# Ledger of designs, part 137: VH-VL binders against q8ixk2r445to577

Target 1, 133 residues: q8ixk2r445to577
Amino acid sequence: FFGMLQNKGLTDYCFDYNPPDENQIVGHQVILYLCHGMGQNQFFEYTSQKEIRYNTHQPEGCIAVEAGMDTLIMHLCEETAPENQKFILQEDGSLFHEQSKKCVQAARKESSDSFVPLLRDCTNSDHQKWFFK
Key: E = the ipSAE of ESMFold2; O = the ipSAE of OpenDDE; V2 = 0.75 times the mean of E and O plus 0.25 times the DockQ between their complexes.

## First folded at step 5 (VH-VL)

Design v18 (framework fv_traxivitug; at its last look DockQ between E and O 0.07; V2 from the best seeds 0.00; counts 0 for: pae O 10.9 > 2, placed apart)
Fold by OpenDDE, look of step 6:
Structure v18 (fold): chain C 133 residues (1-133), chain A 119 residues (1-119), chain B 107 residues (1-107)
Amino acid sequence: as target 1 above (133 residues)
Amino acid sequence: QVQLVESGGTLVQPGGSLRLSCAASGFTFSDYYMSWVRQAPGKGLEWVAYISSSGSTIYYVDSVRGRFTISRDNAKNSLFLQMNSLRPEDTAVYFCARGYSKGYWFDYWGQGTLVTVSS
Amino acid sequence: QSVLTQPPSVSVAPGKTARITCGGDNIGSKYVHWYQQKPGQAPILVVYYDSDRPSGIPERFSGSNSGNTATLTISRVEAGDEADYYCQVWDSSSDHVFGGGTKVTVL
């Protein structure tokens, strides 16, 4: 699966990554932004290694969850996906982080105009449902 | 079970130095950001210093910058606070706390160790 | 440079609801965290991200944040809830910032 990763509950919002330096793409937080499909900021790939890959730049980035955190941070992809980079995109649209045993949920960041994907206890909320478009 | 145990707090004179330690257990220490938070007797909580998982990023509250040094030894699951040029206003219980980057909380705290700076 | 303002004390009867406020300029645009501290003990996280509750914390503890005020609400207050409560945020100029603390007394 690849393309825009869109939230069901928070309509018209997609995974978005816009690092300050295109030559250094790791270390920043993945956010949610209005789906526009322009550029490379909203293009992701779900791989057979259960990675959410940001492969429009080199080196390629993979979304990771650092220990104790609930935010999605861009790390470098590795030959073998580390545990903190493994996600299960289930048939019902839930995006499950294997290591934390939590689901990715669309949530408010700091203002009403900013949203981020956060790890939360898995529920049946549409805010935890995702699909590629 | 996550545990944080501070040590090293004692009585020192103004201008003196002291090194605090925090022993961590029950979690992968090297994966977590750590902080020191202090509390003067009968007063509120004050964040003191922050250090990233690898130790590459460090922040201090203004009042201790240049005098205090936060560090860690991930191989020993230990957090440290080197305090130089101590002042009476540095008198406080010093807590080590597991915390993260900007906007995040402190989810586990130690019992604290008392530092008293007095002539 | 952020300043968080809490009332020094709040008194509440058992079984009633206590509300502890944390005031700050546009605090509603920040995530607020809350800690409980009993005498001689370490602080305990009771609410984070305005309204999320750590595992093990009773549902009686809830949080809200909007405008210039964040609020920790303790419903059906018990004697064991008597403690100091601190709000906390992160500020780009002051890093981690705590409120002055509120002593909750159960009458």
Scores: ipSAE 0.006, ipTM 0.618, lowest interface PAE 10.9, mean pLDDT 91
Fold by ESMFold2, look of step 6:
Structure v18 (fold): chain C 133 residues (1-133), chain A 119 residues (1-119), chain B 107 residues (1-107)
Amino acid sequence: as target 1 above (133 residues)
Amino acid sequence: QVQLVESGGTLVQPGGSLRLSCAASGFTFSDYYMSWVRQAPGKGLEWVAYISSSGSTIYYVDSVRGRFTISRDNAKNSLFLQMNSLRPEDTAVYFCARGYSKGYWFDYWGQGTLVTVSS
Amino acid sequence: QSVLTQPPSVSVAPGKTARITCGGDNIGSKYVHWYQQKPGQAPILVVYYDSDRPSGIPERFSGSNSGNTATLTISRVEAGDEADYYCQVWDSSSDHVFGGGTKVTVL
């Protein structure tokens, strides 16, 4: 799948990544923002290796979750996807992180009313449902 | 090291025209959205315009739409602002500012060039 | 009709905490960015995405954003923090909007 990865429950919010340095795309957190489709911030690819790739410059970025963390962070993609970069996008729209056994949820950013994707125990909440637009 | 250097600011009469330039170095200019942001003397910051990395997407603040034209030359790492039909309200220091993609924020700024519109 | 309202000034004693507010209708649903500008200088980014810091900005700069108010907090204020501070949002209807600025004076 290609395009903007949108949340079902938090309508009109998309995965968004806008690193402050075009040559240092690793290590920053993925956010949620109103879907606009401009400036490559919101273009992602879901690959056959179960990666969520940031659609921008080489080398490509892949979304990862570091051990013990619940935040989605940009890492470099590898030839064979590491376990912490594997997400299963299921037919019901849930986005399951295999290594942690948790689901991606649209959640309020700590200390703000802004939103970010975070890992949470899997539920059937529409805030844990995602689709490509 | 990221550098942005504005030039072209001077005194012009109302109704006149002026072209500002911004020379960029120390980064891959063609990968970035660029903006002009202005600051009237003793006043706050006001965003003026931005242009996408390719130049295909351009937006202006309402007060300058139809009078100002933002452009870029990626081969020369340069950003431009053509200002026509200048008004006294356009008097300000004009900053060149860098933003990745849509540039939700501006991470590097030039030192600005002063434009004065008075008779 | 995006308008960001900041107090014109804040005075704070050295070593104490300065809080600079940025008011706007439902600003908590937008990401807020903050800039420091010293006299005769260009602005520098000190906080983005409400609470994140660029490399080189000390941890004593922090931000929050909820409801109709975003806040930049500078703890353990130093004389070098004396500057004008601007909040900024991006809005699909109004594009980039800056607050009017707050002059922080360290007494």
Scores: ipSAE 0.107, ipTM 0.728, lowest interface PAE 5.3, mean pLDDT 88
Fold by ESMFold2-Fast, scan of step 5:
Structure v18 (fold): chain C 133 residues (1-133), chain A 119 residues (1-119), chain B 107 residues (1-107)
Amino acid sequence: as target 1 above (133 residues)
Amino acid sequence: QVQLVESGGTLVQPGGSLRLSCAASGFTFSDYYMSWVRQAPGKGLEWVAYISSSGSTIYYVDSVRGRFTISRDNAKNSLFLQMNSLRPEDTAVYFCARGYSKGYWFDYWGQGTLVTVSS
Amino acid sequence: QSVLTQPPSVSVAPGKTARITCGGDNIGSKYVHWYQQKPGQAPILVVYYDSDRPSGIPERFSGSNSGNTATLTISRVEAGDEADYYCQVWDSSSDHVFGGGTKVTVL
C-alpha cells in the first residue's frame, strides 16, 4: 500500500511529515494535516516489513515510537526493521504498534485544537482507523 | 541556496495587462507548489494565486478570478502571473512564494516586484 | 468567508513578553502559521503548524491555537524583533488566508 494515509473518523486529516530542514529528515514528530490529495509531504508507503516509510526525501525515513512515548517520530530506516518501527495495518483499518501493543489514534495536539497521531489503548473508534488514498 | 527572483513589475494604466515572472534556483522547482502573494503599499499580505507542482491544480482569490492567470514552466524553473483588466486596487508588491511541499505554509519568498496601476 | 483578525499594533518593552492574537471561526481546528516581516524585506516563517519552529528561529518564539484564537508569543523581546507579524491558515473554503498583520514596537 502507498499513498496518503487518511483517518476514517477525522475524515479531512492525513498523516503529514514536513521537517523544516530537508537535510535533517529525522527527529521530528509526525502530524495530521488537512488532506490535500497531492502526495509529497503526505505520501507514505506501507511495506512488507510492516514499516510506514516516508520516501519523499533521501535518506528514507521510517515512522517509529520510542519506548515509553506515545508520539510518532521519524527515524532513519534500517536494513532490518527494528520493533519500534513495526505497525500492523489490520483488516478493520486499525494501525497496531507491535512493540507497545497500542493503536495509532487521531488525537488533539498539545497547545492546539488540531490533531496528531498518538499511541492509545486499542478501541473500536473510527479515530483509530486508517486507509490509503 | 534557495532563491526566488520576481520581475515584470511596472506602471500600467487601468484596464491594462501585465505579465510577472519568477525565476527559481537552488532547488528542484518541479517538486514544489507555488503561490503569488501581494502587499499593497502600507497594507498587509494577501494571497493571490496557487499552482500545484505539476500545474494541474490552480486556485485564485475571489477578487482576481477571471482576470489573473497563474502558470509555470518546470523546464525553465519559472512561475508566471498574467494580469488582465488591471484596477488601481491591484497596485502592490507581488511576491513569489514556495509552499505546500513543506506544508501549507510559505517557507521561501522572493524580494517582490512592484506593480502600480494608475493613469 | 474565513477572516483572520489581528490587533493592528502591540507595544512591548525589551525583555518582556509580546502576545499577538489571531482570531477566526474554528481556527483551533486548523493549523496556523506565522510570518515576520521587517521594513523593505520579504516575510520569513517563524512558527508553523501552530507551535513548531523552523531551524534558526530562537525558542523565544512560540505558538498556541485553541477555539477561536491562535497566539504568537515572543518572550524576552529584543529590539530586533520589531516587525510586522502575520498569521496564516489554509482553508479549503477560502484557500490561503492571511491576518491583517500586527506591528510590534519594542521600546
Scores: ipSAE 0.149, ipTM 0.719, lowest interface PAE 4.8, mean pLDDT 86
ESMFold2 (binder alone), look of step 6: mean pLDDT 92; pTM 0.938

Design v19 (framework fv_traxivitug)
Fold by ESMFold2-Fast, scan of step 5:
Structure v19 (fold): chain C 133 residues (1-133), chain A 119 residues (1-119), chain B 107 residues (1-107)
Amino acid sequence: as target 1 above (133 residues)
Amino acid sequence: QVQLVESGGTLVQPGGSLRLSCAASGFTFSDYYMSWVRQAPGKGLEWVAYISSSGSTIYYVDSVRGRFTISRDNAKNSLFLQMNSLRPEDTAVYFCARGYSKGYYFDYWGQGTLVTVSS
Amino acid sequence: QSVLTQPPSVSVAPGKTARITCGGDNIGYKYVHWYQQKPGQAPILVVYYDSDRPSGIPERFSGSNSGNTATLTISRVEAGDEADYYCQVWDSSSDHVFGGGTKVTVL
């Protein structure tokens, strides 16, 4: 699958990655932003290795969560996906992060009413349901 | 070092035309959305137009649509604004700004070029 | 399409905290970015995505965004912070919208 990764509960919000410059495309937090349908910063690919890839800029990026952390960070993709980069997109739309055993939820950003994807205990909340559009 | 340098601002009569240029250096120009933002004397910032990295996506503020044309030459690292049918209310400092594809904000700005529309 | 409302001016004493508001319908659902502009100079990005800071911007600049109001907070204000401050959003119509600006005067 590929396209804009949209939240079911927050229907106007999509995964978004806008690196600060072309020499520093990794290490920054993935955010949620209003879905604009233009692809680019909101275009992701879900791979058979359970990766969520960002290929809009070079080098290719893969979403990861460091052990003990809740934020989704862009890392370099590897030939064999490491555990911290594996997300199971389930039939009900949940994104299950294998290493932490938590689900990706649209949650409020620190000091903001805006939303970011964060790892939370898995629930049946619509804020934890995602789909490609 | 990222640098944006505007040029072309001058005094023109109402109904006249003018072309502004912005010379970019210190980054891969072809990877960025570019915008023109203006500021009338003593007033606030007003976004005018943006153009995608490839040049295929272009948007204008309503007040200039049909009169202004934004364009770019990636081989020359240059951004342009062709301004036709100029009105006194178009009098402003015009800034070249880098942004959008880097987070929906403007991270670098030029120093601006003054356009005065008066008889 | 969005209209962003800022107070025209804010006065603050050195060492105190300045708060600059940006009002807009459902602005809490949008990311707000903030710019500082000194007389005769180009604007400088000071806060983006509601609360993030570019490299080189001191920690005393912070942001928040909730409901219909976004706020830029400048703690331990210095004379050099005297400037005009603008909020900005990208709205769903693909337009960039700026607030009217707030002149911060350090007494």
Scores: ipSAE 0.094, ipTM 0.716, lowest interface PAE 4.9, mean pLDDT 87

Design v2 (framework fv_traxivitug; at its last look DockQ between E and O 0.05; V2 from the best seeds 0.00; counts 0 for: pae O 8.3 > 2, placed apart)
Fold by ESMFold2-Fast, scan of step 5:
Order: sequence, then C-alpha cells, then structure tokens
Structure v2 (fold): chain C 133 residues (1-133), chain A 119 residues (1-119), chain B 107 residues (1-107)
Amino acid sequence: as target 1 above (133 residues)
Amino acid sequence: QVQLVESGGTLVQPGGSLRLSCAASGFTFSKYYMSWVRQAPGKGLEWVAYISSSGSTIYYVDSVRGRFTISRDNAKNSLFLQMNSLRPEDTAVYFCARGYSKGYYFDYWGQGTLVTVSS
Amino acid sequence: QSVLTQPPSVSVAPGKTARITCGGDNIGSKYVHWYQQKPGQAPILVVYYDSDRPSGIPERFSGSNSGNTATLTISRVEAGDEADYYCQVWDSSSDHVFGGGTKVTVL
C-alpha cells in the first residue's frame, strides 16, 4: 500500500513528516496534521518488510520507535528492516509494533493543540485504526 | 500535593446571590485552566464554567449563562464563581477542578461546597 | 448538544472484570476521560485520553473508544473499586459533557 495514512477516529488527520532541514530527513518525530490530499509530506509506503517509508521511489526514511520510547521517529532505512521499524497493519486497521507489543494511536499532545502518533496498549479504539487513501 | 479548597456554600432563597471561592495551592495556579463542576444531591456531574489560565477565555453551560460569572485572581491563587438569580435547580455541591491540557480534562478536584437554593 | 449515555449500574463479583460503557454519537472521534467517585468524596481521574492512566492508578484500569461506544474496563475487581464512574469528553459545541454515571457494586 501507499498514499496518505489516515486515522479512522481522528478523521481529518494523516501521518505527516516535515523535517526542518530538507537535506537531513531523519531524526525528527512523525506528527499528525490535517489531511490535504496532495501527497508531499503525507505520502508514505507500507512495504512487504512491514516498514512505513517516507518517499517511495528511493526511500531514505523509515519510521521507527526507539527502545523504551513511545514516539515515532524517522530513521534511515536498512537493507533488512530492523525490528524497531516493523509495523503490522492488521485487517481491522490497527498498526501493531511487534517489538514493543503496542499499537499506534492518534494522541493529543499535552498542553498543545497538536496531535502525534504514539505507541499505546492495544485497544479496539478508532484512534488506533489507520488506512491508506 | 495539589490542593483545591472550596468555600462559600450556604442556604440561599430563590432569586438570591452567592459567591463561591476556591483556594489553590501546591502548583503554579496561573498556568492552568480552572473549572467549576456541580453535582445535585443524588445526581451526576455537570460542568458549569471554565476559565483559561490568563482569564481571557471563559465559557458557561447554557443553563447558567447570564446568571453566573467565573473569575480568577492569579496573584492570590484563587478561583471564584459569582452566582446571581439562583434557582432551586442550582442546588448542588460545587467542585473546583484543575483543567489539564488546556482544560480538556480535570486531574485534581476540591472536596466541594454545598449550595442549597430553597425557601 | 452531545449526550453521553452510561448504564445506571453494574454488578461484579470480586476478582472478575467490570465493563462500563459510555455511548455517544461518533464518540470514537473524541477523547474520553473517566472519573471515579466514592460517597462523600471528590471525583478522581482514573483514565484519560481514552486509555492512559495517571500515576498511582493501578494497571487493572484500562479504556477503549471506538465508533459510538467508549468502555472503561476494571480487571480483577476489588471491594475498593466500588464507586460511581463517569465518562467525560471535550466537545467544542457543548464544551465539557459528562455521562450520567454508573454505580459499580462489588458483590
């Protein structure tokens, strides 16, 4: 699959990655932003290795979760996907991070009007269900 | 050790006025949204009013709009609710509650002060 | 205008699981918070943002929120969990909305 990765519960929001430096696309947190339908910063590819890649032709970035953390960070893709970069997109739309045994949830950032994807215990919540547009 | 202590609740006749106070301690009061939430005897919780950290944003539930006024004094760590034109249906325990994340939820509550509106 | 519907009561045996529902139109698009209130006491926050727990709240408390129903789940129920439970959402059109409350009785 490829396209904009949209949340079922937070229906106007999509995965978004907008690095401050266009020449350094890794090392920053993935956010959620209003879906604009134009691809660009919201265009991702879900691969056969269960990676979520940023830019599909020659993807430089792969979403990862560092040990002990709950935030999704852009890392450099590897030839063989490491466990921290593997997300299982299940039939019900949940996005399961097997290394941590947690699910990706659209979350409200504390003391902020912004939203971010975070790892949380898996529930049957619409905020944990994702689909490609 | 967040503490919220309400005071001012008493028996008031219909049409009367009353001012409630909430004294806050154990946190930087000026950084938090604050709310009043009430509970009629034997009934559920009902949000009444909220005020932003600076005092610039204020909202009321429809049933009290124009009758109640929420205010705060950040220098004195105090929250107030001025209640005018009181009705029997305003009878309730009034809780002072701290709003977290721009007031989206309430992480700490006071013990409440009882307001009885009756003849 | 938003209305949250809770069952008025739930009975559960010690050590079993209690499930308290909160029904609301498109509630899965909102973040749900849950409060516990014991007789004569102030409410306390037990679950926030659908499923997160404040410090000091045991792991037995969990939450979910999908479609038109949010659920508070209390596993391995203890006598001390007997209380009224309220769901709450922030709804910009109606501001803060509380459910009617559910009395959990541990028998």
Scores: ipSAE 0.246, ipTM 0.800, lowest interface PAE 3.9, mean pLDDT 89
Fold by ESMFold2, look of step 6:
Structure v2 (fold): chain C 133 residues (1-133), chain A 119 residues (1-119), chain B 107 residues (1-107)
Amino acid sequence: as target 1 above (133 residues)
Amino acid sequence: QVQLVESGGTLVQPGGSLRLSCAASGFTFSKYYMSWVRQAPGKGLEWVAYISSSGSTIYYVDSVRGRFTISRDNAKNSLFLQMNSLRPEDTAVYFCARGYSKGYYFDYWGQGTLVTVSS
Amino acid sequence: QSVLTQPPSVSVAPGKTARITCGGDNIGSKYVHWYQQKPGQAPILVVYYDSDRPSGIPERFSGSNSGNTATLTISRVEAGDEADYYCQVWDSSSDHVFGGGTKVTVL
């Protein structure tokens, strides 16, 4: 799949990545923002290796979750996808992180009402359901 | 080093025209949305216009729509603002500012160029 | 988002904490960015996405955003923090909007 990765429960919110500059592509948190389709911030590719790729920069970024953390952080993609960069987009719309056994949920950023994707225990909440447009 | 250098600001009569330039260096200009932001003497910051990385998408604040034209030349790392039908309320320091990809915020600003519109 | 309201000034003693507010209808649902501008200088980004700091900005600068108010907090204020501070949002309907600015005076 390729396009905007949208949340079912938070209507019109998309995965979004806009790093500080072209030299700081990795190490920053993925956010949720109202879907707008401008620029390339909200366009991601879901690959056969189960990566969520940010393709607007070279080298390409891949979303990862570091061990013991719940935040989605941009890493450089590797030839063979590391386990912490593998997400399973299931038929019910859940986005499962296999290494942690948790699901991606639209959640509030610490110390603010802004939204970010975070890992949480899997539930049937529409805030854990995602689709490409 | 990242550099944004504005030029072209000067005294102009009401109803006149002026073209501002911003020379960029030290970064890949074509990866950045570019904006003009102005600041009237003793006042706050006001966003004026932006142009997408490719130049295909352009937006203006309502007060300048139809009078100002933003453009860019990616081959020459240059941003421009053509200002027509100038009014006294357009008097300001005009800053060139960049935002990576779809720029939600401005991570680097030039020093600005002063435009004065008065009789 | 049509207007962002900031107090015109804040006074703070050296070593104390300055809090600069940015008010807007439902601003908590939008990411807020903050700029510092010293006299005769260009603005610099000090906080983005409500609470993140660019490289080179001291941890003394922090931010929060909830409900109708975003706040820039400068702890252990130094004389060099004396400047004007602006909040800013982007919204697809109104585009970039800046607050009116707050002058921080270190007494």
Scores: ipSAE 0.549, ipTM 0.880, lowest interface PAE 2.4, mean pLDDT 91
Fold by OpenDDE, look of step 6:
Structure v2 (fold): chain C 133 residues (1-133), chain A 119 residues (1-119), chain B 107 residues (1-107)
Amino acid sequence: as target 1 above (133 residues)
Amino acid sequence: QVQLVESGGTLVQPGGSLRLSCAASGFTFSKYYMSWVRQAPGKGLEWVAYISSSGSTIYYVDSVRGRFTISRDNAKNSLFLQMNSLRPEDTAVYFCARGYSKGYYFDYWGQGTLVTVSS
Amino acid sequence: QSVLTQPPSVSVAPGKTARITCGGDNIGSKYVHWYQQKPGQAPILVVYYDSDRPSGIPERFSGSNSGNTATLTISRVEAGDEADYYCQVWDSSSDHVFGGGTKVTVL
């Protein structure tokens, strides 16, 4: 699967990554923004290694969850996907992070009008359902 | 083989400062999260600080926040812990531990270096 | 704020089975890792992801995790198994958390 990764509950919001430096894409947080599909900031790929790749840049980035965090951070992809970069996009639309045993949920960023994907306990909320468009 | 060797532990007075070092070898250091874990004499293990592979994310246990600084030099395969405003309760063996980038556990540990804070 | 509770000590006769528990609220929803530490030595990972075993660790070491209790099981206990054992989890709010440790004594 590839394209815009859109949230079901937070209508018209998609995964978005826009690093300050196009030459250094790692270390920043993936956010949610209105789906527009422009600028390559919203193009992701779900791979057979269960990665969510940001492959519009070289080197390619893969979404990871760092220890102590509930946010999605861009790391460099590896030949073998590390456990903290493995996600299961389930048939019901839930995006499950294997290592944390949590689901990715669209959430409002604290003290902001912006939105971010966060790890939360898995529920049947549409805010935890995602699909590629 | 993976090796982690801590150094810098010594006796210091309360309020003093100390910098620990960890020399890593046998693996691609820049690909792994690293942590410091400490163990007070006769006590259990306590995680102290974490640093991501690139150093972009850092996290501390509450009791050391504002006093300790974890850092790394990937070019030198080195991990550091700058400890300021040391307290007697900071007395412990400090272990360098590889926080496996593929998991949230520590798959390799150094032998530790003893830090003693006493007047 | 995860708190992991271990019994302070477990005694076992040689050849018998030792079980070390690690209690935590809904710990079964987390992956539990276990470490062995002998006196004056560094901790060694013996079980990770509840039940996976690192290479070099004997099959006598196994792990399980469900509900509110994770368990490290050491079958056919040997004198060399005498050590402190620590459980550990990761939590988004408390980061890496260790249990208090269990001293296993081989009688």
Scores: ipSAE 0.015, ipTM 0.625, lowest interface PAE 8.3, mean pLDDT 91
ESMFold2 (binder alone), look of step 6: mean pLDDT 92; pTM 0.940

